VHH binders against Intermembrane lipid transfer protein VPS13D (VPS13D). Designs and how they scored, part 17

Target 1, 283 residues: Intermembrane lipid transfer protein VPS13D (VPS13D), of Homo sapiens (Human) (q5thj4r3276to3558)
Amino acid sequence: LKIFISAPYWLINKTGLPLIFRQDNAKTDAAGQFEEHELARSLSPLLFCYADKEQPNLCTMRIGRGIHPEGMPGWCQGFSLDGGSGVRALKVIQQGNRPGLIYNIGIDVKKGRGRYIDTCMVIFAPRYLLDNKSSHKLAFAQREFARGQGTANPEGYISTLPGSSVVFHWPRNDYDQLLCVRLMDVPNCIWSGGFEVNKNNSFHINMRDTLGKCFFLRVEITLRGATYRISFSDTDQLPPPFRIDNFSKVPVVFTQHGVAEPRLRTEVKPMTSLDYAWDEPTL
Below, E stands for the ipSAE of ESMFold2; O stands for the ipSAE of OpenDDE; V2 stands for 0.75 times the mean of E and O plus 0.25 times the DockQ between their complexes.

## First folded at step 7 (VHH)

Design r6 (from f35 with D62K Y100T S103E I104T S105N; framework vhh_6fv0_2; at its last look DockQ between E and O 0.01; V2 from the best seeds 0.00; counts 0 for: pae O 14.2 > 2, unsure alone 64.5 < 65, placed apart)
Fold by OpenDDE, look of step 7:
Structure r6 (fold): chain B 283 residues (1-283), chain A 126 residues (1-126)
Amino acid sequence: as target 1 above (283 residues)
Amino acid sequence: QVQLQESGGGLVQPGGSLRLSCAASGFTFSSYAMYWVRQAPEKGLEWVSTISDSGGSTYYKKSVKGRFTVSRDNAKNTLYLQMNSLKPEDAAQYYCARETTYETNPWGTSYEYDYRGQGTQVTVSS
């Protein structure tokens, strides 16, 4: 005897966050979810169907309570599981005067094939994925928190080993969504300038040490589905975006326009050349 | 270089028909499943239709099923979308897209698109 279990929708959570699902405006959460789903990301797909025929065929979701035990997760705006959903913002209200938290979750719907032709696979994806393809251990932080930290790691920073990827969520959505990076295995490396990660792009990011020496990574931002993949790689085989040649007999000092920080001033000695990339990519 | 170029969009009245075309180059067209996706103003990209590499299998968004027909001519490296009985809600920028296969999906082969054209505008008058 063979039993075939199917559902019109498979909800697959790849966000790294616990998610709870229900039909929009339904009285109860979707079946197949338990307390464990509040605590951690489910590794198994949730088989989902629109069980309430009195409500529209829309789905809603919220953050599980396990991530912020003292917070109150809110249900997001309803979305279709048949496509066109895009991204949803999941809000968590915190107690006291603490700012609310917002998680942006990508939604990608794909039609199944073969025996699953009648099934839609709904992938809930992180909006941002950091991919370290460099030979360095990297640290990441939102610009607002990285600012002024020097070589210190601010609260909420994340790190990745070479060859590893990590899901990234903005700690504060009410702050500028600028990402900073620094090399953790380079002595006295300070944080890069902030750069946008919400559009396809490719550029060199400049990181200085406390002595003013520049280090570069190649940053490639690619949207795949609902996820921006931000890839970091070494620049050994790539020319820098700028080369400063001082063929004079006097030292030359330059600074990126709009940058006032003294550490980001660069002196080019007489008859020397220097590779350079913008200290502040958004300026 | 992978290139996709959509054409055939335009202004139609509700109930009207359009036929979109997508010219593909820079890759072995017959080896890839192809997608139609669309984006309406202030909305995200949404999947419309998929056709297998050989054209033997076709898939449709529920809201367009029965009205839209995807087809392909591998000899001409061209993808088509016949759109009948158009509705105002069908108005969007339409894109053809090439499938990307992800082998690391624990549930088998995952299909996504990696390249798309500049799109062609479909407008349905009210």
Scores: ipSAE 0.000, ipTM 0.206, lowest interface PAE 14.2, mean pLDDT 89
Fold by ESMFold2, look of step 7:
Structure r6 (fold): chain B 283 residues (1-283), chain A 126 residues (1-126)
Amino acid sequence: as target 1 above (283 residues)
Amino acid sequence: QVQLQESGGGLVQPGGSLRLSCAASGFTFSSYAMYWVRQAPEKGLEWVSTISDSGGSTYYKKSVKGRFTVSRDNAKNTLYLQMNSLKPEDAAQYYCARETTYETNPWGTSYEYDYRGQGTQVTVSS
């Protein structure tokens, strides 16, 4: 006689948000969740198992109702507690014709050790953290909302002071997941091109003022557990990605291939050099 | 309840020095980055300096870099701003402020800080 016992799951909420869990497509929430879990993040792990054997071994979660009393939190797409890293968008439908709210929650699964070898610890944390290690106040927006804003900030932009961090959630899942940044303490600074944040990377990001002068930040993107940390720092101590030398007696004008925006043309005066980084890093 | 109490302001001559203090209570001071911000008459609130939770990283507005020094004593729950070579343009009400962390702002709203004190007045007169 063989008896197969599934290892229990410990669901650890590091998001700061109230989260409610259940087996996907099950009729009831997971045991051990009460009204207090609807109102605030639980500090204790939730012991979870797949009780409904007629449903796949998938978990789902939603935002607790306490933080949006007039909103309707929805269950996310099911996810495996036996996988590795993942992310889910948790949506809250708002009253009237207001846009829904989205929270991007990272998922990190750690296998137990020793006597807990058959136990999975599943950690939930904010998926994106914007970390301003620069000397500038920074503004951030999803590219679709930053387009056409010039030196203005779109409604709902996110900002940080030097030395500060902020959690970021995509305003729209149906737009390209590209982030833009802007120096808020430089007069007439215009939004950067969009860049991806869903993979480890390191690059210079280019921003310009209304006169076309380039300003750079170094961007470092690293997955730490369930969270991508997206760090922005000054470039004063770094070589630029490109240096354009004009050894001729005439000005040279260039553009990045595939970029039609007229203000993103670059002139290199005769017998001079300038530093450059791509205006549109994803091209 | 989070409380921040600034002190050390006063009247100084141009070129003089002042040391501001900010006593913090009602939270784990060593877990938060802290700011100094200021507001001059008929002007908006402006950021002056940031210090990391450990004190290992400091950031300064360009106009005060080299003249001001931010520091903290986590054992005493106190934030400091040493202001040297004071200029008339430094005259303002100075506030200490606590950084919004990702644990206190998991929604990702644009909070620069979540608490500040009542401030302490710095006056620079000839």
Scores: ipSAE 0.471, ipTM 0.800, lowest interface PAE 2.7, mean pLDDT 86
ESMFold2 (binder alone), look of step 7: mean pLDDT 77; pTM 0.767

## First folded at step 9 (VHH)

Design t1 (from r2 with V101T Y102E S103T; framework vhh_surovatamig_d1; at its last look DockQ between E and O 0.06; V2 from the best seeds 0.00; counts 0 for: pae O 3.2 > 2, unsure alone 63.8 < 65, placed apart)
Fold by OpenDDE, look of step 9:
Structure t1 (fold): chain B 283 residues (1-283), chain A 126 residues (1-126)
Amino acid sequence: as target 1 above (283 residues)
Amino acid sequence: EVQLVESGGGLVQPGGSLRLSCAASGFTFSSYAMYWVRQAPGKGLEWVATISGSGGSTYYVDSVKGRFTISRDNAKKSLYLQMNSLRAEDTAVYYCAREYTETYSPWGTSYEYDYRGQGTLVTVSS
């Protein structure tokens, strides 16, 4: 005996965060959600329907309480489940003088196929996805946390193995949303400069070791649906953005304008050339 | 369609060796890092080893370092895991995987594997 359960909407959580759903302005949360939904991302789709006929057909969501036990998650602005893509900001108010937390969640609605033609699949996606297509193990951190750390990993850093992807949420929204990257498998690799990840772009990121040697990754930022995919790849098959040629008989030292850190100075030996990319992409 | 097919599993005594293979199809094999993951009875999926697309970089979970070797043949679209000095705790279904997504939580990091095979059972028992 097979029992088929259907719903007009399947809510699929790919954010990596616990989410709780309800019809907008409803008195109760959507059915099918339990304590585990407060604690961690559900791996199973939530079957959803608008049960309150007195309220508009809008859905709202909040962060589950498990991720910030001392915080108070707020319901986001209502959104339609019938189509399109969008983003909602989910806020968590923290106790004390702690700044509020904001999670940007992408919403992508797709129609089902086949037997599910009358079902809308609603995908809740992270706003940022870090995709490591390089041959290196990478570490990621928000610039404010990476600054001054040298080769150390700050608390809350994220690492990714070659070929892996990681969902990324900004730890602090009140800080600059600049991402830093470091090669974890390169001895003494220092954090890169901070770069923006909220627009389509493609560039070389420069990372130096403690000796001043440069290492590059190609960064490609692409918006797909509601998610910015930040892809990191090796640069061995790509020309660098800059080539510094010293055809003189004396060494030449150069720095990126606006950069004062001595470690980011580069000496070009006589009659030599160096590949280069900006040490600080935002300058 | 992406397909991964594992083979080589079986029963082995502690201290023994096995070589697992994974045949890949449906994608440009050399463009992707490949992974071995395993699931022990009653446990979740555990990452075992990673090899970069070119094969130039390899990574291992600490518990298998020095005992397991991940390798690949891009021409044959094959992934391998040489397992030596096997232990009872290595008993698991072993999967090859193409991609995985890491999810950070305050309680730890979880992994979701986008593409993996049906797995091959490795049983280490006396």
Scores: ipSAE 0.034, ipTM 0.499, lowest interface PAE 3.2, mean pLDDT 90
Fold by ESMFold2, look of step 9:
Structure t1 (fold): chain B 283 residues (1-283), chain A 126 residues (1-126)
Amino acid sequence: as target 1 above (283 residues)
Amino acid sequence: EVQLVESGGGLVQPGGSLRLSCAASGFTFSSYAMYWVRQAPGKGLEWVATISGSGGSTYYVDSVKGRFTISRDNAKKSLYLQMNSLRAEDTAVYYCAREYTETYSPWGTSYEYDYRGQGTLVTVSS
């Protein structure tokens, strides 16, 4: 018996989520996947081929069942393993009347070269990567969860250390997709206002302590392949967006238009100056 | 049992140099990003430098850029900080730390510094 076996695709999971793969509309999951794959966030690359000759050469994927045991993960819209970059929404139907969960997964196809010309590497990437280039330990949360937390971190926050990065997925797609950040190593630092991360942008983000003192980070958002890289850096060598000089003998108090929160009022003492950036970037 | 043992501190004159070492044991050293952090008298912990697990990426706080170099030897399970052109404000206890997972969730992970040693005192004084 003479058998020629090849696996034309390597599926590489960089998302931080368990992923299960299948040929689109096939009756069985791809070979080499086991019950451990339903929970494991970091597994060896999967060798994949289109075994069902009666179905189109399209792949599909879903979230592994283990991270949402009461949920029902659905298969995404089929995608070509021979195409270019793309994004797919992976949905999890939840119990009761709760809104479903949605994970956006980037797909990056790289063709083999030389002796690997018959092989494609397909990389599955997170939609968002938080890259801490600042000198601070940073915490991150979706705005809805950061509201009202003061100096505390909400359940399920994300953090990273200086010079490190972390994968991010929205906890709730039914809430506004606004991110907040907090300096974890500054006493009494309160969460920033919410900002968008799904477009290229560059700005200063303002955080305050409980006494109203402003702290700034520079945020740079760049789409790299299918992943938005959201970089945070120190502002020590950058001019602030605004500097308010009070040349009068009386205190001046101002607030950003449309911001009702009393702690976000700013006082400029007589004959002093202070630096400022918008408390609520989306207003 | 994770162990991190700092050494190489001492008294130096301004403009002098020191090389700090950190001996690591009890974990797969090459799998972890490593950090130098410092604590000046009466002050909180301050980040100094970061090196990736492979050693391919390094980052520094602005006050030490061009003067300090972080490095690692994964075969010897050792982390280093070469400190040149030392200034009085560099006086502190220096700790090595690894990055470790504190918690994780379906939407992301939180990381913390894991530092265990006594640190090594660097005093820059005339």
Scores: ipSAE 0.377, ipTM 0.756, lowest interface PAE 2.9, mean pLDDT 84
ESMFold2 (binder alone), look of step 9: mean pLDDT 78; pTM 0.779

Design t2 (from r2 with V101E Y102T S103V S110T; framework vhh_surovatamig_d1; at its last look DockQ between E and O 0.18; V2 from the best seeds 0.00; counts 0 for: pae E 9.2 > 2, unsure alone 64.4 < 65, placed apart)
Fold by ESMFold2, look of step 9:
Structure t2 (fold): chain B 283 residues (1-283), chain A 126 residues (1-126)
Amino acid sequence: as target 1 above (283 residues)
Amino acid sequence: EVQLVESGGGLVQPGGSLRLSCAASGFTFSSYAMYWVRQAPGKGLEWVATISGSGGSTYYVDSVKGRFTISRDNAKKSLYLQMNSLRAEDTAVYYCAREYETVYSPWGTTYEYDYRGQGTLVTVSS
């Protein structure tokens, strides 16, 4: 007679954040979590079980303390490890009058395969994934930090090479949650206008160089499981979003309604055409 | 233990060709995008080419497009760079690199190179 004891759940942290788990309302954290888990994402799945039989079978999680040493991470609303997909907000209370921080974490429950068929795999995923399918090295920033940067990158910008992706979390929840992008391999490329990433959408995003020349990327935003995938691709083989034809002998200048920035004026030379996309997609 | 070993560099005349190889071990090779990067004498690292884990998507820096071809053999766990029509400006130490999973901070993080071989020198000179 062999007695085999194993945990029924495997918790897989793909968020890029340190996460600490426990049974909701339990007195202790789940077994197998150490100081390293407070500091960085674990590379190994966590084997989890509900140890407190007097509490409901609900799990909870928080951000590891190492990311915000002066902050107080709170436990999220409990969630079932046997349910479908979901999202939870992980909050960090900061001391004084500093704004709190919120991380949105996707939860995806999958049945195991092959020798894992008797387990429940629970995948914790970032809410946003930036996927660079373009031929350019891209930089990303929240709009409030990209404002006024010209061709420079703000501190803490995010970048990725062609064919690569990166996990994204909003640095400030009290600012507009608008993302900006720019081409890092085009000289003098300036940050795009801000766009939303928390809904399905498909559009061209416009960036300009210091001479006003427009560059475009195709942005595709789709919800996959609990993660919005924001994909950026080249537009060379796509129809233009708008085309402005100037059939006159004089130059024509236009601006997007509601855009005050003089740099974002567009000139169409006599007897020519140009392609255009909104400089500020949210206006 | 992740290991990447580059080979195939050498001295070649302008207009010539070389094929670089990278042998990978210690990880599931087909699950990772792979890169070639290079470092010319006295310069920083420059990205050259990317290939997806499946091999279905390739990307190149403009200066090598049409001259260089990145490929992989997932069964042999090998990455290749075929370099044709070589120019003096291609002189560099070439490294193969694997996509890196970094610690994600509240701001967010980038995928950075966490593993790079010791490199193989390519010299294009008469």
Scores: ipSAE 0.011, ipTM 0.508, lowest interface PAE 9.2, mean pLDDT 81
Fold by OpenDDE, look of step 9:
Structure t2 (fold): chain B 283 residues (1-283), chain A 126 residues (1-126)
Amino acid sequence: as target 1 above (283 residues)
Amino acid sequence: EVQLVESGGGLVQPGGSLRLSCAASGFTFSSYAMYWVRQAPGKGLEWVATISGSGGSTYYVDSVKGRFTISRDNAKKSLYLQMNSLRAEDTAVYYCAREYETVYSPWGTTYEYDYRGQGTLVTVSS
């Protein structure tokens, strides 16, 4: 005997965050959620239906309490489950003078197929996904935390192995949303400049070691659905954005305009050429 | 169906050695970074070692550096963990795990595994 349980909506959480759902303006949370849902991302879809006929068919969600025990998660603005894509900001109010936390969650609704034709699959997606397609182990950090760290990893940094992906949520929304990257398998690699990840783009990111040698990654940022995918790849088969040719008999020193850090100065020896990419991509 | 089957665990004295094996099936083994994780009694799951899909890169938790070696044979779809100089604190159930996703958030980084084996018990005791 097989028993099939169906619901008009399947809520699929791919954010990596614990999420709690309810019908908007409902007095109770959606059925099928337990303490575990407060603590960690559910790997299983939540079967959802609008149970309160007195309220509009809108859904709301909040961060689970397990992530920030001292914080108070707030319900986001109601959203429809019947189609489309969108983003909601989930807020967590912290105690004291600590800044609030904001999690941007993508929403993508898809119709089921076959036997599930009457089911809407609602995918809650991260706003940012880091995709390491390089041959390097990469470290990532928000610019504010990476600044001044040199080759050290700040608390809360993330790392990815070649071929791996990382769901990324900004640790501090009150700081500039600039991402820095570092090659972890290159000795003395210093953090890159900060770059934006909230728009389609493609560029070389430059990372220097303590000796001033440049290392590049190709960065491709693509919005798919509600998720910005930031892909990092090797540049061996790609020309650099700039080539500095010194055909003189004297050394030439150059620096990106607006950059004052001595480590980001480059000397080009006589009769030599050097590949280059901006040290600070936001300048 | 994805399957991971660990073996090689057992009782060993401090200072001893063990070699764990993991047999993988049901997926393209070489396309995935593989992990060893362990769970000591009364403790949570702990990352031990990672090896890239190609095997070219290996990473270890600090407590096992210099003592443990992770390796893989992609042709045999096998993952290994050579454990030397074992200590009492290494006592745990060791799991072979396939890397799935990493989550970075304000509370820290979480590594997720979509598949792991049933584990093999390693007991280090005099």
Scores: ipSAE 0.021, ipTM 0.282, lowest interface PAE 6.6, mean pLDDT 90
ESMFold2 (binder alone), look of step 9: mean pLDDT 78; pTM 0.770

Design t3 (framework vhh_6fv0_2; at its last look DockQ between E and O 0.06; V2 from the best seeds 0.00; counts 0 for: pae O 6.7 > 2, placed apart)
Fold by OpenDDE, look of step 9:
Structure t3 (fold): chain B 283 residues (1-283), chain A 126 residues (1-126)
Amino acid sequence: as target 1 above (283 residues)
Amino acid sequence: QVQLQESGGGLVQPGGSLRLSCAASGFTFSSYAMYWVRQAPEKGLEWVSTISGSGGSTYYKDSVKGRFTVSRDNAKNTLYLQMNSLKPEDAAQYYCAREYTETYSPWGTSYEYDYRGQGTQVTVSS
């Protein structure tokens, strides 16, 4: 005996976060959700239908309790499942004087095909995805946490192997949303300057080691659906954004305008050239 | 469509060797780092090895360092894993993959693979 179960909506969670769903203004959560959904992201689609005919056909969601046991997740603003892409902010109120947490969740609705033509696939996507296409093991951190750390990894850092991707949520929404990167397989590599990741862009990021040597990655930021994909790649086959040529017989020292940190000063030896990219992309 | 097909698995005695292959199609093979992962019985997927797109950089799980060698032939769109000095703990279903996503949770880090093959079985038994 084969039993086929169908629903008008398939809710697919790709956020890496536990999510709980309900019809907006409904008294109860959507059916098919259990304690496990509070604790971790479900890999299985949730079959969803609007069961309450007295309420509008809007869906709401919140963070599961598992990720922040001491926090109180709030329901987001209602959203339609019938089409389009959007973003919702999911809030978690923390106890004490701790700042609230905000998770931005992308929503992408696609119609099914074939036998699922009457089904809407609703993908809940992370707002940011870090994609390591480089040959290096990379570490990532929010700028505020990376500052002053040198070659150390702050609490809450993320690491990725070559060929891997990782969902990224800002640890602190009340801090600048600037991302820093470090090469983990390069000895004494210091954190990069912070860069924005919320707009389409392409640039070289500069990382220095403790000796002042520069290392580059190509960063490509692309919005796909509701997700910014931040891709990191090697620069071996790419020209650097700048080439500094010293054709004089004396050493020349330069710094990026606005950068006061001594370690970010560069000496160009006589009759030498070096590749360069901005140490602080936001300046 | 991205396709990956693993082969080369089999039964070997402890101390034996196997060479796994992964045939790739549907994408620019040389543009992607590739990796091997494995899943032993009653265990989750675990990372084994990574090789850069050009093949210039390689990474290994500590437990396989010195025994396993990852390589690739970009002209043939093929990934390889030479496994020497095999141990019983190496027995697993081996997969090649192009991309995986790490997800952090209160229960630890989980790995999801968007592009992997059907796998090839490696059995190590005396």
Scores: ipSAE 0.018, ipTM 0.364, lowest interface PAE 6.7, mean pLDDT 90
Fold by ESMFold2, look of step 9:
Structure t3 (fold): chain B 283 residues (1-283), chain A 126 residues (1-126)
Amino acid sequence: as target 1 above (283 residues)
Amino acid sequence: QVQLQESGGGLVQPGGSLRLSCAASGFTFSSYAMYWVRQAPEKGLEWVSTISGSGGSTYYKDSVKGRFTVSRDNAKNTLYLQMNSLKPEDAAQYYCAREYTETYSPWGTSYEYDYRGQGTQVTVSS
């Protein structure tokens, strides 16, 4: 029996995905991983050690098989557990003509300090975190799945409660990576237009009910490490981007230039005002 | 089996105070963010307050800020809502809830309010 001595690592999965680890090019998965790890998004920190001295001290990971039963997860490019921050793409090959899935996972290594100098923690982070700082229960979906849903939620939508956050991964990497949001606690609220989340930004997002009334959230997007943090907050203490005043005795109707959707027309009744933000923020 | 049991409601005059309690069992209480929600007659369910699992972060609906205080005692598995300077608009059935994962999907998780108790009635009248 061979005796290997190596420093231990604590692998901490914050991605919201099941992850399986092994030493790169090793023959077997790392010890301490079970059938539950193939399905659960995380159970507890995993103690990891390099066992094969004939292979480089590199780690690799894949998506657990349980969340894509007909898919074949691949091992990612090897990474050092002693390095700094990094990002890895985890692929899942799907059957038939379906495009493969790609999950981007952030890697953050925390070295021990002082009397903990021999302790090494490796944190695996999601690429996107949706942070609900609003007073509303929120639903999220990739725009392609939100189109045509009206007030309904598409299969596999994501939701958050006020004061909570949720990890997000794109369901389809081959569709436009545009996020939509909907207020779940406002009757008849329809999905917002799609917005980008892969750059720092700050803006109001507009949602409407079935009668055309606008509702707004403030969206703030900040890259922190490998994670884009997309924060949503209430706007009642913020000026709207636009206010339209109709001082005439006739109704005024307007639309955002380049938006043909009839329900996104806005009527300002005689002698009234309303607040507005772009219906389609990508324009 | 998860249980949430609200108590501490009652009749109070405007400007009065009440302290609501929620006894929790059947789950690891300290691992869950907890919520107070309320429902008034002829109105929908309204979020009131959120407290993180550790108790380190709290959030409030604007209309109750400065008047209501959410707290928790993780050793006793109990959630509290101290309500001061009560107004007629605060009258409602109050429920405690935990953050609960309804379903897991490959692209993320969905969270829902998990409220199961009968609630506790708060009535504000002169």
Scores: ipSAE 0.359, ipTM 0.744, lowest interface PAE 3.3, mean pLDDT 84
ESMFold2 (binder alone), look of step 9: mean pLDDT 78; pTM 0.778

